# Designs tried in a protein design chat: VH-VL binders against Isthmin-1 (ism1). Part 1

No score or structure here was measured in a lab: all are predicted.

Target 1, 164 residues: Isthmin-1 (ism1), of Danio rerio (Zebrafish) (Brachydanio rerio) (q5ege1r286to449)
Amino acid sequence: LFGVDTDSCERWMNCKSEFLKKYMSKVATDLPSCPCFYPTEVAYSTADVHDANTKRNFRWKDASGPKEKLEIYKPTARYCIRSMLTLESTTLAAQHCCYDDSMKLITRGKGAGTPNLISTEFSADLHYKVDILPWIICKGDWSRYNHARPPNNGQKCAENPQDE
Below, numbering starts at 1 at the first letter of every chain, in headers, positions and changes, except where a header shows other numbers; antibody chains are not in Kabat numbers.
F, E and O are the ipSAE of ESMFold2-Fast, ESMFold2 and OpenDDE, as the mean of both directions, binder to target and target to binder. V2 is 0.75 times the mean of E and O plus 0.25 times the DockQ between their complexes.
Where letters were taken out, [cut] stands.
The coordinates of atoms that the task and the answers printed are left out; those that the model quotes come from them. Centres of patches stay.

## First folded at step 8 (VH-VL; from m2 with heavy chain V107D D109K)

Design n2
Fold by OpenDDE, look of step 8:
Structure n2 (fold): chain C 164 residues (1-164), chain A 125 residues (1-125), chain B 113 residues (1-113)
Amino acid sequence: as target 1 above (164 residues)
Amino acid sequence: EVQLQQSGPGLVKPSQTLSLTCAISGDSVSSYNAAWNWIRQSPSRGLEWLGKTYYRSKWYNDYAVSVKGRITINPDTSKNQFSLQLNSVTPEDTAVFYCARDTIFGDLKEYFDYWGQGTLVTVSS
Amino acid sequence: DIVMTQSPDSLAVSLGERATINCKSSQSVLYSSDNKNYLAWYQQKPGQPPNLLIYWASTRESGVPDRFSGSGSGTDFTLTISSLQAEDVAVYYCQQYYSTPYTFGPGTKVEIK
């Protein structure tokens, strides 16, 4: 997509697109904060959660299924969830949160969820190109990826161990 | 356009190793947007997915449990091809084997849009 | 594993008439994250590999005639040939790609009556 892998990762990391900057700014304000614990009701349907930061209710879906390939992209995560798009959404983004075996939010590390600039509800293909492919191009360097796409901890949840 | 060309012997003795190769043209075996599969077809078992290999920053393999322990799918980037090895074959392994591509522009499109021509492999003494 | 079934096993239809093939999965192949059905249909003629007809349960592959259509959601799916042509004589298979191992239906043989 960007050319040679080594250069492509750097180009992605250092992208200075004004559009992207503005979009990411909107994403930051548009998305809900990650719940500190996995809302277990998502295992059966969806979960409605009040977000204190935005003062709005958001609906969440489970994202732990086999199609997510957590063993590849979030190797230390047991559960993941994504926020659903709403009529009030100003972006096409979805919050992505991942949790450990104890259903606690992973706030950092290779297992931490990161905001999806494109919700799978809108387009799985675009989500792959915009959110997943850069990870692949960077050869799974989660540190650099997370630097560009910081995991959300808007609720100031307890930090997971650094060695995770 | 993508093309898959299969090669390999059509006769294998019991307990030996079945070996097939699938040459790729019009795509790369290490493409981020593709995965490379082996599927077999027999009257008794119908169409059966055996496994796949794909590159996502590193190489991954997924195998069907039914052949796990006996199957190996290996990519060859130098020749832009991938192979199938099935060990300890029995007459029950007799089938037409197909190589196939899945996953176009995403990890979720795991349907098979391009197929090899098929290779009948008979296991017989 | 997700088990796929099809009905009928064989179908004889007159030229120009509608052919309907049913496929069922033992569990839902609808993915909640994208609301898509991970179901494909293939046509196979003798001596040839399966040819992709439909994916996402209802999206027609490029080059596939308009007379072919797919419908359904969850666990029940249908392939319809609105007006059977002579070249449509083949075996048709459904396939789920919701989870590994990917599994195929047993096939439905379509013949001219």
Scores: ipSAE 0.533, ipTM 0.861, lowest interface PAE 1.3, mean pLDDT 93
Fold by ESMFold2, look of step 9:
Structure n2 (fold): chain C 164 residues (1-164), chain A 125 residues (1-125), chain B 113 residues (1-113)
Amino acid sequence: as target 1 above (164 residues)
Amino acid sequence: EVQLQQSGPGLVKPSQTLSLTCAISGDSVSSYNAAWNWIRQSPSRGLEWLGKTYYRSKWYNDYAVSVKGRITINPDTSKNQFSLQLNSVTPEDTAVFYCARDTIFGDLKEYFDYWGQGTLVTVSS
Amino acid sequence: DIVMTQSPDSLAVSLGERATINCKSSQSVLYSSDNKNYLAWYQQKPGQPPNLLIYWASTRESGVPDRFSGSGSGTDFTLTISSLQAEDVAVYYCQQYYSTPYTFGPGTKVEIK
């Protein structure tokens, strides 16, 4: 009687293009791990933070301003940061990390940061289409979204939230 | 083409509730790329944004602090409309009220591209 | 709240001459993450709702004549009408959309001298 509706979130999660696979692997190796604590210097300027896994320093910028709409996209986060693009960057991606009231990295759940495949430094419009629109298509289902875009905890920070 | 058509009474007694409706054609009230706003204009306050409603993962509302606690904006998906209710009105609420659309695409375009025709609402005994 | 101010309150300009309207915000509306100024300009004629002219401080809305231009960044912004036409008689408003509540300037009335 009715046509078959397809879950748009499932279509997004299951996209397996060869280009996307290669891009995602480059993103995973190109980006720094999230610091375990919010680097408070970013409230006033940028912060230079050593990344032990890549043996490089990365610059970070605050990502907590009103246009980030954390109350919508990261409702348990109070602060977020993004890694800045450099001349050594091999992708347009940015690491994205979010922190609770105690400035501790949120490692899972609806408030956890997830890598941006397109940095807002490069293009806010493309960032929306690639990183935000899928969250909307998935109806804010953080577990499905995070399955496709796992929060970074490469530094093995304490689990946060701890329970559940 | 998007059009916004307002309706509702132009006279409201003090302490009562002001109620207006904005009918949408050429777009959907549940569009994930739009938000639906109420703005008023008076000689004493000029243009004043009151609040908005919009759909992303669920319905969100954002209200101006000056009217928070008195204002409610409700979408009606079945009629493709959205409404304004402003409780406990006083003569200081007398104004021309506009409904307006913004495009919230990536939170980049929260300026008002389409406006209703305006409704003068007078709060008087 | 971000307070918006405009100057002058009113402006009389001869046909074909330049009109300049200034707008100031009480705090920056430039977002460093995307380098965009979240500022718009509207034109309002008697008996009509406001009409959008410019967004992101300097981007002209489709269908707006190129005699309208916007400039400025951070807290200081300017709307320029390079050659005033009779149909440009209106009140002009700036508006920030950086953060809620979104706020408007008090308006600048432009008249023909």
Scores: ipSAE 0.491, ipTM 0.813, lowest interface PAE 2.9, mean pLDDT 88

## First folded at step 10 (VH-VL; from p1 with light chain N35D S99T)

Design q4
Fold by OpenDDE, look of step 11:
Order: sequence, then structure tokens, then C-alpha cells
Structure q4 (fold): chain C 164 residues (1-164), chain A 125 residues (1-125), chain B 113 residues (1-113)
Amino acid sequence: as target 1 above (164 residues)
Amino acid sequence: EVQLQQSGPGLVKPSQTLSLTCAISGDSVSSYNAAWNWIRQSPSRGLEWLGKTYYRSKWYNDYAVSVKGRITINPDTSKNQFSLQLNSVTPEDTAVFYCARDTIFGDMKEYFDYWGQGTLVTVSS
Amino acid sequence: DIVMTQSPDSLAVSLGERATINCKSSQSVLYSSDDKNYLAWYQQKPGQPPNLLIYWASTRESGVPDRFSGSGSGTDFTLTISSLQAEDVAVYYCQQYYTTPYTFGPGTKVEIK
């Protein structure tokens, strides 16, 4: 069973779709960079943050609730946020950022957020299939998953954790 | 179509272990899109969720605090079923027990769309 | 734990008339990230397990008649049967699945007047 799962993971990682490549390229330019620190205002409502890279303002929502199952999918993360879709969005993607107990961005490892190719605002079901199932297929191997879906650190935040 | 078929004894003596099994058809116990629950119902406590087992790259179990320490929910992939064990039972554990499926197409949908037929388990000396 | 309450305990309604059941949660079951209410309604008849009617507070399960509708948000929810039918005699339960442990309301018994 492990062998089958590994093969499935490799197939996912090595998927060479022109459409996917194009979409990923758009996602890279469409999404905001992760704030270096958890915007605490999201705990009450939403947070508006200016993204220097895109020169646009983005709105963020908290994604730390029990429904996110952080203990499973993002262990070591205490807080997570997700960017909201806007009228200027050219993709259906959302930036996903996770933070440790000190509200510092996790830039790598099993607790690091990774871009969601499908925003939960568009479809929770598709989000699960496109963004979560690959993690499951890779048996929670964050190294391989993150290789295919690199965590965002567009603001060049301090590396966290220091050793992974 | 998904079907859940329960089996197990309906009478258990105090201090003994309650054991039930839920056989699954039309779905897999190790499905990435499902979780498998035990729920009981009694006049005194109403509907009470006891716990669940589910597979997400590995097996997970969530248990209600009210029965934690006494409860075990185990999957059996070879038979495509899952079981309930409740240790050290007392008359207060008397109830109709249900197995149920949740979490279709993601972990957000933790409502129960399919249920077993129910099993009355009476704890009596 | 999130405590669920329902009102009334029992309800007698004439055939063809509207039945209204209320459910309240001790804390909000609205998730800010997706703006969805993690609330379900079930119908249970004697000798049968609960049958799912509504999820996300207002979405009908497949096969559920149009006369059933769910509304509400946050902590206050309502199940409405617009025109009570004989087959609707049952106990109705609300359930939150916002967080574990999942909890159910005590139920509302609906009878024909």
C-alpha cells in the first residue's frame, strides 16, 4: 500500500500539464505575499494588508478554526490565514499562510502554509480535492508536497523554523 | 449506495465490555472523503456522539471526553468495517447505538448522511 | 462543548399548516473563513435512525421535500415545515458540527393536531 501511495505521490508531483503550468504561473503573480506576522485583526473580522510585490491591497480571513484541522494538515501551526478573492483576481486561488505560537510566519516544513489553487470561497469541495488530497496522497510528506507547492515567503521573512 | 449494517450483542453485564461492529458497503472504511462514527441515544442523555475513526494518510481517532479512556473505535480494512469497544460499562451506558458516516468530499462536512439501523444495548446484571 | 437547545419540546400542528422548530447553540457555529453555518437538521421516526434533512443550516439533502426549509445564522436557527403532512410526524433534532464533540439538540416532537 505504501508503494502505491508513493507512486501516486510521484505522479502528482511530476504532473506535466501545460494548463497547470500556466495556471500556476498566474497564481504566482495573482496572489499576495504572506505577511511576516499574523494580522491579529483577522481574529475579529478581516484584515486589509498592502502587498508590496503586487502593489495591491488584499483582504485576509482567519483560517485557524477547528474546521481547518490544523493538527492534521498543518502540524506545528497555531494560526493560519487565507487571502480573499477580489474583483481583480485572475485566478481562483488563495494565498495560505501559517504562523507559530509567536505569530511568526512558518516559511518551511510541515506547518507551512502553501498556496491554495482553489479558494474555499469558490468551492470547498474542489479545494479539498485539489489542495488537500495531494497531501493525503503523499501520505503527509511535507517535503515532497512543499516541493510541488512551495510555501510563500515573498516578503523575505525570517526563516522559520531555523532547522527543519 | 452506502449501507451500514450493525451487529453485536444487545445485553452486557456491568463492568464488562460493550462490543459492536459496523459493516460498510458502497464505500471504504479508509476513504479519504469519509469518517466513521459511533453515536448513542437514550432518554436521559439524548443523542450523544461518542467518537469516530478516519484515514487521512494515517488513521485518526477522535473521542468524546465523556467516554474517553473507555472507548476504542477500530477500523478493519480487510472486512471493510469498524468496531466500537466500550469498557467498564454501567447501566448509564444503556442506549441505542448507531454507526454513521460523515465528511463527504472534505473534512468540513461533518454531518451524518448515512446511519446504521441501530442496536439497543442494555447493561444489566 | 457547544450546547444545543430546541423549542418547543413538542408541537401539535394541523395537517397542511406550518410547523416551526427553533434551535439555539450556546456559541456561534458560523465559520468566518467560509461564512457557513455548521448546523444540520435530522428527522427521526420511531424505530429508525435519524435521517438527514438539512445541512449548512439551509441546504436540503437530496430527496428532501421542498416543504422543509432551514434558516438562521450564528446561534439561532429554525426548521420550517411549510405544510405539515401525515408522514412528517417525527422528532426533529438540530446538530452542530462546528467543533468536536458534535452535539445534538434535545429534539422536538411534531404531532398532528
Scores: ipSAE 0.643, ipTM 0.890, lowest interface PAE 0.9, mean pLDDT 93
Fold by ESMFold2, look of step 11:
Structure q4 (fold): chain C 164 residues (1-164), chain A 125 residues (1-125), chain B 113 residues (1-113)
Amino acid sequence: as target 1 above (164 residues)
Amino acid sequence: EVQLQQSGPGLVKPSQTLSLTCAISGDSVSSYNAAWNWIRQSPSRGLEWLGKTYYRSKWYNDYAVSVKGRITINPDTSKNQFSLQLNSVTPEDTAVFYCARDTIFGDMKEYFDYWGQGTLVTVSS
Amino acid sequence: DIVMTQSPDSLAVSLGERATINCKSSQSVLYSSDDKNYLAWYQQKPGQPPNLLIYWASTRESGVPDRFSGSGSGTDFTLTISSLQAEDVAVYYCQQYYTTPYTFGPGTKVEIK
């Protein structure tokens, strides 16, 4: 009798190693909440944005340029930002937030930002393998991807409508 | 060891369709760490990117605006190759055509690391 | 479209001497989010396809001799061959890969003087 293969998307998204579990916990503590509106300062430079939940200021960079390939990976997003690594960072992760054409946070759906476990500032190659490749092997199934990497809405921003 | 081997006719009459094929060894046309490009070179225009095909969540195509509407690039996963079709050619389309892989491992590496040998295509009566 | 220009169109350099090739882009190819310049250099010898030398403006491809170096940022870039060898006679192209359409410079022919 032949066995049934497990879902490769499930294998990638459900790594249960002790290291990954601890890393995800640190990521949840280390990263800021997404601002409810795109901070327009990032179009010209970095932006310092106060994070009310952690009571710290975080620096953000724009993540909307053509190299982000938003048309592939976040198809309803017009703008995105990524939190910057600092000397105070306890992980290699970056918060990732995406916004619609009205500059409002996309809180769910195929255009919602998801935390990057590896910041592009640290390594573009590792970011691809850790954050992008799982999305690809899941055939762009954003609902499964977002289940494992929930979009941040710690600021309790107004929720976007469900995708059609 | 990635190798790209081109094939196709070197002479095409005006108004007809130019058709070229690029066979891939050492990689897969459906690889999600690459994209498959056509580039042409002529003395008057130099090197000119025409378009690419690639697989991520599905198949995507990007075409240069200068040839959009005339160009089609298709993968063939069963033969591990990709093709170029350029419709309604004129003598201005005479060039050496190259297939090339861009390495997009990490999406931030879209330079052309492997090239086919080149095929001179002359458009003439 | 980002227009790429190069200078000089050709240059003749004595064997063992330095060759310097300039490239300019009509728009910045520096992406501020990762501080990378999306600029590559290629070498092309007669009857051959281009071969990648340098990417991210200054990173040598594996197997490329260390006499080849790239520098510059934003819109202004330079390829330097520190000690020209006979095998370096070729045409050199810069290319931006920041956004589609990917565009190339017109090339710089390097010859032995």
Scores: ipSAE 0.566, ipTM 0.829, lowest interface PAE 2.2, mean pLDDT 88
Fold by OpenDDE, fold request of step 15:
Structure q4 (fold): chain C 164 residues (1-164), chain A 125 residues (1-125), chain B 113 residues (1-113)
Amino acid sequence: as target 1 above (164 residues)
Amino acid sequence: EVQLQQSGPGLVKPSQTLSLTCAISGDSVSSYNAAWNWIRQSPSRGLEWLGKTYYRSKWYNDYAVSVKGRITINPDTSKNQFSLQLNSVTPEDTAVFYCARDTIFGDMKEYFDYWGQGTLVTVSS
Amino acid sequence: DIVMTQSPDSLAVSLGERATINCKSSQSVLYSSDDKNYLAWYQQKPGQPPNLLIYWASTRESGVPDRFSGSGSGTDFTLTISSLQAEDVAVYYCQQYYTTPYTFGPGTKVEIK
């Protein structure tokens, strides 16, 4: 009834919805860049980080909890964070960044965070449907997924991992 | 409508393996929205989650530490069911066993919306 | 593991009166990412499996009468039956699904006074 469908993956990958295209464009301009290092203060609170690209401050929350299922969806990530919505936000999206054991940004590969089109602040359910299910539908093919939703490295952090 | 139908013996001798099966109707054992759990209930230990199996591009299993090493939960896609095996049972394992489904709407909603009818399994010599 | 406790162990309430059950978790079950409480309530009658009543601490499952309500956040939660009915005689359990292993409270037996 609700199984994985490879054809569905192709359909998702090749979706040419004008609405989606416009939304994605807005997301790209709306979201902050990923910090190069995990802001440790998110472990017990929120972190306020200045985004040089937008010249605005953003708050970040930890997204490393058990509910994130990192072992499944970001198997090489130790920590992840998600940007919080702001009053200036024009989308419901959240930046998603993941980090390795050394708290360095994962910029590519299966452990790299990718923009969430739906912030969990708005709806965890919709986030799952919009951001997580496509990964599942594509049978965990992170390459195709990341192609459709590239990881953010707006701060030009060092490539990590180096040989992937 | 989702239904879970349990089957298996209600009596197991000590040191043997407890085996139960949960047949699913109205949903798929390989659903990427659901997870399939075993829970037991006894007067001494109350309700105790034992583990689950679920499919997310591949099969995953999570087990409670209390039974880890003795427990196996296996899906059977051909029969749309999943099973419980608990090895080396002792009288302390005597309980009513339930299979249960996580809500169908995502990984973050790990409460149980559908349950099997329950199976009393008594461990006795 | 997150330990769940409930109070009282048993409760006798007159028909039509309010029943209040408390549940406490040893750790917060509020997830910062979505600001939701990963707490559920179940009703169990003899010979039956638990029946889901409330999830997200305060959201009623479909088909559950509106006399049932859940409240609380973090570590302290409450299930309220505003007007106890005869069919509400049962044992009620809270359950956290914040992290594995999922854990249940010991249960509260609700009876008619």
Scores: ipSAE 0.734, ipTM 0.900, lowest interface PAE 0.8, mean pLDDT 94
Fold by ESMFold2, fold request of step 15:
Structure q4 (fold): chain C 164 residues (1-164), chain A 125 residues (1-125), chain B 113 residues (1-113)
Amino acid sequence: as target 1 above (164 residues)
Amino acid sequence: EVQLQQSGPGLVKPSQTLSLTCAISGDSVSSYNAAWNWIRQSPSRGLEWLGKTYYRSKWYNDYAVSVKGRITINPDTSKNQFSLQLNSVTPEDTAVFYCARDTIFGDMKEYFDYWGQGTLVTVSS
Amino acid sequence: DIVMTQSPDSLAVSLGERATINCKSSQSVLYSSDDKNYLAWYQQKPGQPPNLLIYWASTRESGVPDRFSGSGSGTDFTLTISSLQAEDVAVYYCQQYYTTPYTFGPGTKVEIK
């Protein structure tokens, strides 16, 4: 063929696994909503944040370091955080939230955080295969990727401007 | 098994361009799981990472600040190789040059698991 | 730039005895978000490229003998050869791969007494 291997991207976008559907439902129930502002405490340690929707407390770690490759995967984000796994976790997933230069949640667009179906705490290799490779296979098309992995705005934070 | 085969001239005159090529077998230069690096070694500076090229959503390059502005690293997907061009060389650029691969699932494992054999490049009149 | 230092610069050890090499980084190479130390160790013999021994500070690369082990965290790391063999005569380098530019230690030469 003459073009990009869109068959691989299309297969990922159209996955109809019953396992995946059940897993995604559990992820939606298990994960906290993103805080509306970057909790500056994570720059030095972890932050404990109460999640109003689930009525649970979650611990967050910074996810802004150079190994995150934000310049590639979240190019408008300045800061990101990831929720930590606990003994109460029912999935291997982690919430992922990204923030602009003003430390405000990016709710959509190429810099918006998207839930990780596999936490890096559990397995960096599986996280890469499950969460990163689909983005790469789809040529970094954030709009298609975010359709499958919607950025969280469960706290109804102020939306960022329309992103094109 | 991954192998890296280096080629290029071993003598370059000052102010000219150093040019080396690294041919890859057992992997693809466009692999999502790898990045392709140049490193040099001299008695005065030891091992010094120069830069890399790699493909994710597109081709990316990262260069060491010490050579930024003089260095270019380019992939060649049709020949499955990548090259080093270092402009305006001086005798201080004399070194053994190595090409090297970052390991699989590249973004989380950026240590060098496969190296080329090395090419001594002398910059002298 | 993260500066890497090593000590000693050379080390003479009898066959079958323990060799210990230290490496320090000017900044932490521990990423607290995943609890991984982004530090590698390489072995280099004359006329050869470096060969990877250890990554993530303590994980042995496939095919590396069990006598090689790595330890440490943050800014302080150690490579240990528990029972030196003749084939282990080489220069050993630590390297951080936490952030670019990736940087190497100056090397530690290991010799047989």
Scores: ipSAE 0.608, ipTM 0.837, lowest interface PAE 1.9, mean pLDDT 88

